Miniprotein binders against a2bj90. Designs and how they scored, part 15

Target 1, 235 residues: a2bj90
Amino acid sequence: MSRSARRKTSALNTVLRVVEVFASIQGEGPFTGTYSVFVRLAGCNLRCPFCDTRYAWSLEAGKPLGVEELVEEIARYEPSLVVITGGEPLLQRHPLNSLVEGLESLGLRVQLETNGILPAPARDEQLWRVYHVVSPKDVPVRVPGAKLHPSWVDYARATGRAWFKFLVANEQHVREVAEYVAKLGIPRSRVYIMPLTPEKLDMKELLELHSRIASLAVKWRLNFSPRLHLLVQLP
Short names: E, the ipSAE of ESMFold2; O, the ipSAE of OpenDDE; V2, 0.75 times the mean of E and O plus 0.25 times the DockQ between their complexes.

## First folded at step 3 (miniprotein)

Design nb4 (at its last look DockQ between E and O 0.05; V2 from the best seeds 0.00; counts 0 for: pae E 16.0 > 1.5, placed apart)
Fold by OpenDDE base, look of step 5:
Structure nb4 (fold): chain B 235 residues (1-235), chain A 110 residues (1-110)
Amino acid sequence: as target 1 above (235 residues)
Amino acid sequence: SEFEERFREVVEKMKELIERYKKTGDESYLEEALFLAIEAVDIALESGDPKLIVEALLLLAEVLHLLYEKTGDPDYLEDARWLAEMALEYAEEHGFPELAERARRLLEEL
């Protein structure tokens, strides 16, 4: 590689395809209620029929943004947490490691949302240091191509910085989740069940669904994740 | 699978267009090839097959590279590189060494 090629490759490791950046409250998982900046990355290796962010599926839905510019933009919000989400953020792993390094240098906490298909971070990655919420799509709803990579179980055990969030609609789904996590050796303290919300629910139906799934979480001794942003009408 | 058949049909059409471009120098064949490459990516991503995804991303990067060579537009070069990097990462993570090597070679040309 020429010195020119090395300088050009270093520039690529510093650009992310970003759909949107916004401030809100984290509505889901272990950080529910946290004032957060959301970075939604473009591109997803799945086509979940229940996805609420279908506009992020295409790689072309994102604009190229430099890591430095993105760090400065995020920092202006003075967030308590930076949430990296999208389609699948780990499709942009290299520039994402650079982003995490920049954010951590400012003392910002980072949480990644991932579908868990791609391998967990290695010890030499900046991503190793952040929090991860893994949302498997193989259980209980079977999305084609979805399979939890086994390294996420090992990462969770090694670091204590991973949680597993499952979409559920009924008690049969909760049972399947309980069996699945038991088989994989994931402790229930790291497992969240979240309501699977159809697009057409009114606020009353949404609250009733939350109540039912929360009661099942207690019964099955699992953590409950709300869809808090939907309940409080935030993005 | 139904996805693999659809993917192959699109890729064959795209290869034919690229060959026509190489023979004629007509940029219209590259524009048509770009649309087919995007379609191939969508089919691959819908399938969730990591191999098809890597192949589709590399094909799109190759078409964008040809468009850069033809037009000199730096946006095509940037997009081609980004797709090739993503294809490399995805190939390495899923254990496709031949596709990873193809991605590395493309990145050396970019």
Scores: ipSAE 0.021, ipTM 0.376, lowest interface PAE 4.9, mean pLDDT 90
Fold by ESMFold2-Fast, scan of step 3:
Parts: structure tokens; C-alpha cells; sequence
Structure nb4 (fold): chain B 235 residues (1-235), chain A 110 residues (1-110)
């Protein structure tokens, strides 16, 4: 690359393609119930059949927004947690590191949601210091090409800042998750199972599904994640 | 079978590393043994042989227990118990009384 291209690339590293920014309650994972601002980044490296956010798959679905402008927008909400999700946020890794640096400078707690196909953060990345919820898509309902990068297990053991969240519909799925966890050496304490909701359920059906999966979590001694936002009808 | 031979080779290397750990006290041998125990689970699952799966889960639980004894990290102890309980359930489900007894003995030590 020429010097002009290098300067242009550096400037581009301060811009993210953003689908939406909104305040809500974190409905899933280890920070369930936390007042949060959600930042949905565009682009994804998978085409999951159970995806609720297909509108974010293309990078062109996102509008370019400068890191400084995005930090200011997030700060106005005064959130207890900033949730960076997408598509797959790590596709925009370089400007994402800049965003994280800006948010941390304000003392804001950051959580990234990722499918875990791309490598975990290296120690010299800003992303090394924040929380990560990894949603592997190779178990129990396998998505072709969705193999978890092995560095995520090392990162979880080294930092204590990663958890693994799995969508399950029944006990056979929980057994497959347990076997996967054993196979990869994922610490049990960092594993969450969450109800898989493939069709529109009424509130009674949704509660019954949550109850069944929570009971399985107790039986298998795994952590349980609700989909709280669905139960309370928040985005 | 090919899976049984691969499993046996991985397990033998794992046992050699555990013996080196016992002689030297060097935790790095346990870390290498953990990697091999995880590989043994992968081979067993790929084989679809429930007896190999139970045996692999018990071996992984044993390595995690040694890591707990060395490090004091409660996650290793809890994972060891969880895997040993899963191994016991599988052994009882498939009618492997010797493996079920090995799982019960391990649980008594945890």
C-alpha cells in the first residue's frame, strides 16, 4: 500500500457501519436485566436459519458513523451497559477497537455479542479488556461453516471475560451442548443455555418453554438465560 | 478400529504426562494432559462408541481434579464433578457396570 492508501485506511478505521442504536434492557446472558444501549453493527459471516436480525446481514444495511459521534450518542443514554451486537461485530474489528477505547474512557461497561468464528481478542487489543458473550452456531442446531475458533476457550480461561450461550429446545440439545463443552474444554461455569424460539408463541407457550429449559439448566447444572425482552415486549 | 487405536495412543501419552507431573510438580505437564484428555473426548464422540465416550469423560474429570488439587481453582472441581456425573449416567444408561463403579469412586474422591 502507498502512503495515501495508508492514511485513508487509518481514517476509515474510525468509521463503523451501524444498523441501529437504541436503549432497552439486556434480556439475555450474564447481564440479564441491565439497563443497556444496544449498538447493532452491519454485516455477518453466517446465514443462520433461526436469525432474528436478517436485516443486519449486509454491510450496506449499516450507515457510516464516526466513532466519536457514536460514543457521544451512546453516552447521552447514560447506560449501565453498552451491548455491541450485529450481524457479526468482529467483521469491523479495527474501528470496533477504537469504539471500545472511547467507551472505556468514559467508564462504561461494554459487552460484545459474537458468533465466535473469528479469533478472540489478542492482549494488545482494546477488545481484550471487555466482556464477550459467544454464541457458537455449530451446536446443537448446526449451521454450515460455523466452527468456533479455538482461541475463544483460551481467552475465556485466561481472562474470565467470555461466556458461551447456546440455543436449546429439548434435553437432547442440552446433552449435545454438554458433550461439546467437554470436547472443547469450556468451563461449565461459563456456559448458558437459552430457549430456542423457532415459531411465534403466545405468552403462555413462551413461559412454558422458558420453564422447561430452566428446569433442564438446574438438572444439568448449567446457567440459564431467558429471553426477557420477549417476555416483557421490549426490542 | 482406527478410533480405538487413536484413543489408546492419546490416552497413553496423557498418562505419561501425568506421571511426569507427579515426579516434577510442573503444572505445564497437567496443562498438556488436559489438551490430550480433550482430544480423547473428541475421538470418542467421533467414534459414536458409548463405552469410549464414558471412558473419555472419566479421564477428563480425573485430569481436571488434578488441576484443582494443584491450582485450588473451584471451576476445575465443579467441572470434574459434572463430567463424572454425566459419565455415571451414561454408563448406567448403556449397561457398563465397571465404568459406573469407576465414576462412583471418582465422585466419592471429589
Amino acid sequence: as target 1 above (235 residues)
Amino acid sequence: SEFEERFREVVEKMKELIERYKKTGDESYLEEALFLAIEAVDIALESGDPKLIVEALLLLAEVLHLLYEKTGDPDYLEDARWLAEMALEYAEEHGFPELAERARRLLEEL
Scores: ipSAE 0.144, ipTM 0.654, lowest interface PAE 5.4, mean pLDDT 86
Fold by ESMFold2, look of step 5:
Structure nb4 (fold): chain B 235 residues (1-235), chain A 110 residues (1-110)
Amino acid sequence: as target 1 above (235 residues)
Amino acid sequence: SEFEERFREVVEKMKELIERYKKTGDESYLEEALFLAIEAVDIALESGDPKLIVEALLLLAEVLHLLYEKTGDPDYLEDARWLAEMALEYAEEHGFPELAERARRLLEEL
């Protein structure tokens, strides 16, 4: 059978393990402020020390849902953006492509959040056509073995549909990010720095951290990503 | 096929890293093997070949089991069991009795 036919007919490409589906505001990256439906997929190939969604690490955390059923559920919210996140959504790559096809048939705009360890979409995947926010974990936070797959840079240059988001706590981190993106040939317009928020911060500390990182973004001529949902206390 | 060749290349690298982990106890080899196991799953899923998919799921489950043995983190064990159960179901559905038996043996150890 052809690759696409085999992928479409297997049970592994028609069922997703889903932790939660909910409406909120996209609080990070290029679509900050957009009314969104979040689809959190189970499973992660990393154990990041600052992960705020540890409950999605286990594949057993997710309920199996058929792609068609999930499209219908998402559509009921009437979202302006569908954010596919997790865990690491690309662990469920093939049924994810089926979900994207269904969402695009309804005219819904889709954004994927990924740690970038697995390869970028191929041209014949539905994921090729959606937006991607890639959060590499090998700079500056340096999660062991969390190497960005080089195909993401090629994909970003070929399509203009990927951005790179980095957690930073201070200027040394920003310098490391700047060196990293220059080495990889990632344009500054595709780079976001975002506050590295420890597990517990009060609102005053959170605002001060945002202010400091935003100032560094201006100084280093990089885009700033807030964690807006934390500031306005939405999920 | 092209996917089979890529898959086997990744799996061989993974097995070399696991061997180095067993000789040294250095967890970094096991973490790199985990990345390769995930890549093997991606290659298998892209191919649409159900036999490669079952093999890849079992290999990933085996690496997660090693991570559980090293770290004691029960999430690795739970993930390994889930993947092995999915591999078993898929192998039975597609008529791969040797792979189904491999999945059952892994589930006994988990």
Scores: ipSAE 0.000, ipTM 0.130, lowest interface PAE 16.0, mean pLDDT 83
ESMFold2-Fast, scan of step 4: ipSAE 0.000; ipTM 0.147
ESMFold2 (binder alone), look of step 5: mean pLDDT 90; pTM 0.913

Design nb5
Fold by ESMFold2-Fast, scan of step 3:
Structure nb5 (fold): chain B 235 residues (1-235), chain A 110 residues (1-110)
Amino acid sequence: as target 1 above (235 residues)
Amino acid sequence: SEFEERFREVVEKMKELIERYKKTGDEEYLWEALDLALEAVEIADESGDPKLIVEALLLLAEVLHLLYEKTGDPYYLELARELAEEALLIAESHGFPELAERARRLLEEL
């Protein structure tokens, strides 16, 4: 979209459907341990059977909130990192770019969590300049309709601002991830494997699962992401 | 009825822009049509007339569908669906069968 067109749609670019805003610690990915504000946007283009946030699937699950009001709310927390997540944030792409612009204006660091089905940012988007954690759902978890858009690999190579995070339950899953990233030309340094936490696990089982997946990360020379918030009982 | 006159004027201008878009392929005409469709929604809301509200929502959904076709951005498709669904609900609850049929037809295209 041209910059002229973006200005003309300002009314549509100033409101986001927001499920929740809360402070916590980033428990996953390259910024694990960072004091963060999470902004969960409504709407998703997938229906993953292991999804922990099914309440965010519908756009109607979000309340309309102006970009400027949301920026002010986030700023009150004085976060080290703003994590924009949800169902799929890129479904609200245009007002999301406006939000990112506002947050950058305050010097705040932004990370987007995305399933990677929709295209990566173009150079003229504000989203081009922030961090992205892409969570493909086509491998190994095989969610129907979840094909990774190829532009994310190009974006990662061009910017150094994207990482790929995969849910894994066992060594066969890790092998499938290794083959997948090799085929697409994704560098191992940008790949995280993370425990797929199924139904009810006690703390001992959760720690044992983390230990097993971490050991596999070492064996396969991939990065490991914990689910730290689950281990320390934060949202 | 003063709202009806203002609404008609905005809709006529919007339709002219859509025709120019279809002839030229120039995306700028769609963005101008979007601004007018949003103005039509504001006029309808201010009027409190549910028939005008339904008509405005359907027109906005149609412009958003054209934007989706031009840009490929699913944001416009999702918004068009939401607006068409809302229009259908209002048309059915107020007994506007022709508008309800227009909404169903649009939803089938989306």
Scores: ipSAE 0.000, ipTM 0.170, lowest interface PAE 14.7, mean pLDDT 83

Design nb6
Fold by ESMFold2-Fast, scan of step 3:
Structure nb6 (fold): chain B 235 residues (1-235), chain A 110 residues (1-110)
Amino acid sequence: as target 1 above (235 residues)
Amino acid sequence: SEFEERFREVVEKMKELIERYKKTGDEKYLREALWLAREAVYIARESGDPKLIVEALLLLAEVLHLLYEKTGDPEYLERARLVAEYALRIAEEHGFPELAERARRLLEEL
């Protein structure tokens, strides 16, 4: 099968299992504050105890949707950024590459959110050319089975298109992250720490947690990611 | 082909809107041209013809560049670059040297 754009490589028969498509503001990571369309794909290879989107864990949670139909739906929002998330979107790798090709054809900026367990993109994948926010779940949160694939560090160095976003609750977590990224050779400029939010916090508690983690980011010279959507009560 | 005929019709309408923009300075004609440029890309993708895809992408990048010049919005510039880079890649992969040169020329202006 040819990977180049040819007559018989049409994405019309390529299908993704999609949980939801909605417009919001990107609340996390290097593109915080950007008007975005979120595409949540079904299926996940982890069962994180702090997961906010457990409804997306099963592939059966997603409605089958053709890639070209999805591209058209996304384009109608006129987004500054397309955020592909899930579950774990790399579980649907083949049709995901087709989706990225369609979105690139419209000049839309694409960001993938991934847990980093599956390998980073190869140079011959469309995914090689988009932005990736990798959220390792082995440190500091220690989710079973969540080992970061080493190819993500190589991809980040080769392309400058990957960042690593870590959930942290306290200074001990930040220390563990600092040791982890130093050991793997991840530049601090590519590292974000983000508040690990419990199931229920009121607005005062949420602001206090953000303030504490942001202060630790300054102290440890790491980037800070808010959860802006939680603070402004958007999805 | 049917796709080539539809593509040509959309491109002709788009060029007319760009000409109206040049005469009036009214951004609304560029926004309408952007919609038609997106339609041209969709038609080209449906055709599966890589030459039409590259042509459509170059037209889209040109409209995005005009929007950047008119509005100063850096998002249009970034999108124009992404589209032109994608066009260049396809042109090089399929051996379309004249289209590849047009893409490089556009990227130099961005």
Scores: ipSAE 0.026, ipTM 0.480, lowest interface PAE 6.3, mean pLDDT 86

Design nb7
Fold by ESMFold2-Fast, scan of step 3:
Structure nb7 (fold): chain B 235 residues (1-235), chain A 110 residues (1-110)
Amino acid sequence: as target 1 above (235 residues)
Amino acid sequence: SEFEERFREVVEKMKELIERYKKTGDEEYLIEALMLAEEAVFIANESGDPKLIVEALLLLAEVLHLLYEKTGDPLYLEDARYIAESALWLAEEHGFPELAERARRLLEEL
């Protein structure tokens, strides 16, 4: 048993590659405004042109952390919500289930952010019991190779614990989102549209974009997600 | 296209590093190959070509598998498996049977 060569007795389910852990306010989606700890996992199965977290794309960007150590680190923040994001967190699915088990044992509420390409949780997974914000990349600005796994629609219907969040720049994008969710049978109550923010917008431009997309959300009877952290200059 | 040329150049450099690893056993060549595999994924996504994206993901999964074989680190195996599963799904969705078969063969090795 060599510790220098990594423990061969370590279960596949007990170590995660973690890019960063930090406290902030959830700026997006159904839990906007919640005091949260963000856990960014390394690795992604896409390379989106508009990605804000390119530093998390590589698996080598993540530090190996044991699930128990990570649970203790998260708990020290006393968060109202644990946001597990990445890259794509479901690339580390098995140890992620162990992390969720540890967090739920402490009574912590957990939200995953996922691109939805990999299958939704099965009923026997710990991940079945937590919240998921799914960000499909097949509409309206299609990322090549991306397609929502159909199991996410069934998971959302079965659990009420998934929402679908779409980046939009204009009314044509909103129309495409509305058509997409109607075809898949996703209820409007589970759909968020969020401003697609180009790099280096000034505060006036950022507010105008938020206002425009929010107005479209009202017009199309969809939920609106801000990017609140950008507006208040938090991580 | 320009993206196809850049992709091929990065992939050839990556293959040279893997060959050097096979001759020397030096893990550092695999770490460099991993960086190039990630760059290939970046280029493929910029190109908008789903076939290049699937090819790049398969190359990334292959390098991660080699790193697992060299280091015994189970995180490399887990990552290789899920990236290869993603590649298989995308290859099937877009109708790339040869890439889908390559992904299935890789998953059987994992």
Scores: ipSAE 0.000, ipTM 0.212, lowest interface PAE 12.5, mean pLDDT 82

Design nb8
Fold by ESMFold2-Fast, scan of step 3:
Structure nb8 (fold): chain B 235 residues (1-235), chain A 110 residues (1-110)
Amino acid sequence: as target 1 above (235 residues)
Amino acid sequence: SEFEERFREVVEKMKELIERYKKTGDETYLDEALILAYEAVSIAWESGDPKLIVEALLLLAEVLHLLYEKTGDPEYLEQARDVAEFALELAELHGFPELAERARRLLEEL
């Protein structure tokens, strides 16, 4: 079934499985430093061994919440940015479109975090109008079957509303990222490299890692994303 | 081990979904099987057992191939090839000749 045909025949789904909702500062990507509300959706189509949010893998990890209830909860925080993350939020594509419609009707800016395996939004989806940070899992540490859907490159070029964010530990990882984005035709201006942070770093080690990866970003002419929330000890 | 038991449980559920798909033609069973295939891959990676990892990758490639056959979406075929190639690489690296041969046979069907 095409997804558009399924939308026309299915009952309207307005329930999302939500793991958590909390206010913080966006620590990563193009909106670093923005006062945000994070909405973590349950379910993921990957089971990455390096995943920090394994508790969100199962749809059963999420509490069922109506779209209207969730919009009202988010709005009470008066955020500058709503970050929808997970798991993989696009597994809940239909109710997610309803959620972003409600949030945009209130003038709220929405950013989606996605692994990019599922197709990019179509023009008739509400999701087509919001920002996307795509975190491919096929480079530099390859997760088998985690191939980026090619529609994300087309979407990024057509809209200017997608960026590609890669976790890197060393210069070899940055080289692999540079080769990957060149082969796919992803503009360097849409690419962020971000430090891959081990769990037990002290503050000095964390700062030195940030400095090293930032220097590599300059050398390779890529954008740099910190993990600001780790530096300032926020969730 | 605990991982082998969990892996087998997920694989059995996946097998049941694939059989239901073959009986009904309902592609939603393949969508569910795909989620379970990725769960099997995760269990295998968490176990650190390269044989389980190769077996999980081959199952994932088979589900992706079925999705390609049902939908005609070339992205499923590309993903199936990528996963099966990686399974072959790992099987050869770790000396699993029967799994390597299964990967080669799958790649020939793709």
Scores: ipSAE 0.006, ipTM 0.229, lowest interface PAE 9.3, mean pLDDT 83

Design nb9
Fold by ESMFold2-Fast, scan of step 3:
Structure nb9 (fold): chain B 235 residues (1-235), chain A 110 residues (1-110)
Amino acid sequence: as target 1 above (235 residues)
Amino acid sequence: SEFEERFREVVEKMKELIERYKKTGDEEYLEEALRLAFEAVLIAYESGDPKLIVEALLLLAEVLHLLYEKTGDPEYLENARETAEWALIIAEDHGFPELAERARRLLEEL
C-alpha cells in the first residue's frame, strides 16, 4: 500500500470486488472498435433476463483487489480505453472513485457502463470527469425496480459525457425507446439502439439482426451500436 | 444530516407500505415499497455514509425477499441474497456488529 492509501484505508474506499480484468476491443456504444481493458466488478442490483454476464451477479464471484494493485494491472495492458463494467459498478462507488482517480493520473480514458438506477456523479466526484454509457432497464423490456435516476439526463446535458444504450429486438421496441427518450428529454444524439442477441445465433443470423436494427436506427434517427465483439468472436 | 432525515422519511413510508401489503396481500404495495427501497439505497450512496448504505441494502434485501415469497420469481431471491451479502461485507469491514448480525440473520432466512 502507498503512503496516501494507508492514511485513508478502509475496505469501502480502497478495495474493489473484481470478477475479471482482460484486454479486448470495445464492441458497443460510442467507443466501438477501441482497444480496451475491461474491469468487471462483482455485484448487481438487478437480475435482467437477457443479461450476458450472470456470472458477475454474485459478490462471491469477485475477488478483493486493492485500488493501487488494480491500477497497476490495468496500466500493464497500455489500453486506449478502460471499460469499467459489472454487475453494477456504482454499487462500489467509493473505491470506484479512487480507481478512476488513479487511472486518470496515468492519462487513461475511462468509460463506465451502468444501469443508471444509482445517481449520476456529483461535480466533486472523480467519476464526474469520465464517460458513462447508461443502459436503462425501464424500456423496452422493463426489469422490476429499474427506474432511471433523473440526474443522468441532467448529467448528460451538462457534461456531454453520458450516452443511453437500449437493447432492441424489433421496431416496436424502437418506438418505445423513442417515446421514452422524448418524454425524459434525452437528446437523440445521446441515444444508441443495439441488437438484443439471443444466445444461439449463427454468424449469418447475427449479421442479419445487426442489419435490421441498424436500418431501424436510420429510420428513427437514432445512433446504432453493434455488438462487434460477437461478430468478430472476442470476449 | 439532511441525508439521514430524507433516509428516515423514505424508510418510514416503505414500512407503512409493507404493513399494508401484509394486511391486503396486494402485490402493488410491494412494488411501491421496492421503489422506495431503491430510493433509500440512492440516498445512502449519495451520503457516502457506510452505516446508511448497510441499512438501505438490508431493507432492499427484505423487500426483495417478500416479492420472492409473493411471486415465486427466483430472480428476487437471488437479488435478495446478493444484496444481503454485500450489506454483511460492508458492515464487517466498518465494524458495525449489530448490522452485521442483522445481515447474517437475513441470509439464514433466504
Scores: ipSAE 0.006, ipTM 0.249, lowest interface PAE 10.5, mean pLDDT 81

Design pa1
Fold by ESMFold2-Fast, scan of step 3:
Structure pa1 (fold): chain B 235 residues (1-235), chain A 82 residues (1-82)
Amino acid sequence: as target 1 above (235 residues)
Amino acid sequence: SDTVYLTIWFEGVSPEQAEEIRKWAEEVAKKYNLEVEIDETPDGTLFVLFEGVSEEVAKRIAEEAERKFRELGVEVYIEFDK
């Protein structure tokens, strides 16, 4: 019996620490505009200064929920996409694989949001089969402790199921991203730049920032991710 | 499939405690012939990452970290990844 199969039968491998579950529109990345249910897992291995979900940093911020109960809760929303985010969801890797198996058994499309510090999925994990949006924190705004695990580039090339999303404020940030992805061999078609949005922007400023970053995406031949939920005032 | 990536992070760490944790982590890595990566955030959180650890060894390391550093008033968090 594989380690993964044996772990799925353990109670300890069927409980996740969950901060919140809610329905919204995916505002970011390759699935922008999709009706989604968001599952925010507790715990994070970084302390980003621009983090808007600091309430999820501690594992104690999460309520323990059984995988089967969580699958049933998610299914009630009838989503087109399940977005698993955090903190860092890969910190709860074992029960997360069980969650993904349950969601896939219902025909639900799953996307993980990850900082990419922990290794990419192995071929024998359920996580190998789902979509991943990797948000490296080692460029352009370098966060201490943030290093992209090299296995994510191999996973992206092997599966076509990973994209890399970078927060950028100006053209110098975009240049640094372009240099970074070229050095690592990440195809530009798998790269998204997204506006780094300070808390105090009004709607006009937010739209102007989106326009500027989108223009830079065209100039540098990278994909653009909005923060659509901010523009339409959804969570 | 029988090895894990072991992440241990420590919150509320003083500079002296950080140095003790770093020395401990290096000793553990040497003892079990493992690679270890150690990163510190500006808020005093210290991350210790062991790669390619058997589940039995990972559990022993985690238990030792909890025993040793909780006595020093450090908050210890542990996660196992495949």
Scores: ipSAE 0.000, ipTM 0.143, lowest interface PAE 15.9, mean pLDDT 80

Design pa10
Fold by ESMFold2-Fast, scan of step 3:
Structure pa10 (fold): chain B 235 residues (1-235), chain A 82 residues (1-82)
Amino acid sequence: as target 1 above (235 residues)
Amino acid sequence: SDYVELIIWFNGVSPEQAEEIRKWAEEVAKKYNLLVDIFETPDGDLTVYFEGVSEEVAKRIAEEAERKFRELGVEVIIEFTK
């Protein structure tokens, strides 16, 4: 049975497994600083050693919420941006497309955070029309199972609605990212490097790490993503 | 469109079940003359990727995975990429 057929059979095509919904500031990527509602979907197809949201790894960590109920809850926050994250939100692809349709009908701007293992949206999906921040985990961090699907590069070129955000700890990682994106033909304007942060840095260490990675972004002519929420102590 | 990538995630997997899944995946790859990649998470869960599978064969493999491993209490998630 296909995933789509399985979702229809279990009535999951109208229901999302949701871990949490909360308002914060988008701390990362091209929309850094935006007042946002975060929708964390349950389930992940990776087990990254550096993951700070391990509580979302299991589908059972999510409560079943109807798409219409979730749209209404999100709308109450009056956000400038809806950030759909997880786990890996594309594991719930079918009901996710329905959620995006509902949010778009209200004129809300939507950003998906994805590891990019599952294929990019097709033209007939609602997901085709929203913004995507793809965080590959094959390079440089080498997470087992984390192969970027090649369709994400085609999607980025076709739509201009995808960016690629890479976790980096040092200059060797930045070099590997630069070589990787050049090989795939990803424009540098669509590439962000972001500090790979150990769980318990003090504020001085966190600022120093941000400064080092930002300086490398300038040197290598890549965009820099902070982890602003960590610096300002928000969720 | 005649051929798909078939991805199967196996979650909630014991070490013994992981070995059985790996053996099954390799046997399926040999039976249908397919390329297979098997990725293991740090938790011991597995992702099995079959490359260049006809849609008809992909459906048969998916049905076999569901039949064999869901009965063992393993969560089986299937994706067809076109």
Scores: ipSAE 0.000, ipTM 0.167, lowest interface PAE 15.7, mean pLDDT 84

Design pa2
Fold by ESMFold2-Fast, scan of step 3:
Structure pa2 (fold): chain B 235 residues (1-235), chain A 82 residues (1-82)
Amino acid sequence: as target 1 above (235 residues)
Amino acid sequence: SDEVWLEIIFDGVSPEQAEEIRKWAEEVAKKYNLTVYIEETPDGDLEVYFTGVSEEVAKRIAEEAERKFRELGVDVLIEFEK
């Protein structure tokens, strides 16, 4: 292949490196239970020890797909919600804005899942207008290199379109989350705690963990996110 | 426009060199808050693309790549696309 043809297929402004596209039910966060199409983008700026999607860490794990082609593929599912996840989707920020523009032009609702290390959207980005679930990895799970960009708090206050979702295993984790969000000025109404699920849980253990974390959410006056797809055995 | 695509092609790299290049590229993308795409060609080239880059930052990245990897015996080709 020539260099120009190679660039056209992999590296132009409207190309995303995509790991997978599939329909499922959103199992997490403020839109739990929604019929969704998941778009997993390649590349990540963290190496979380509890990561379920290590296969998406490298940008080369994704296939190059044109934005228009991807919009058409997503639209065929007729989803109530498009969930853009990864890796870290904001690593592909420029073509991601183009994808969001295409999806919004079809009236599709978009949610981005991000680790929040990279800055929140600016007002002139298409990403400014969509929903964001930010999953900080600095607290309580303490992933090396993780640090929430302060612009996410400003974005949440300005738009009301960001929520913060924290992985927790026990009450000490919930306490650390409560202290963290209070220090940053994040409203409790925008905070979700979600069970940190070890790979080897059976269904009884998984349900017991969900019950325990949900009870802590009530005690600490935070929102609870299940991992519903795990409970109902969906991808 | 101030934004360019920076393409860096690393010719005929070993698996160890490829891993070092990927790590470097991801660190550069994080440092400058850029989008990066990495593609391995069937002939063993590694192509690294940075998008959303100012010309000034693109030149600095290109110079770093040439210095770091050419000194290690890797053939480095650099292109700027506006």
Scores: ipSAE 0.000, ipTM 0.128, lowest interface PAE 18.2, mean pLDDT 80

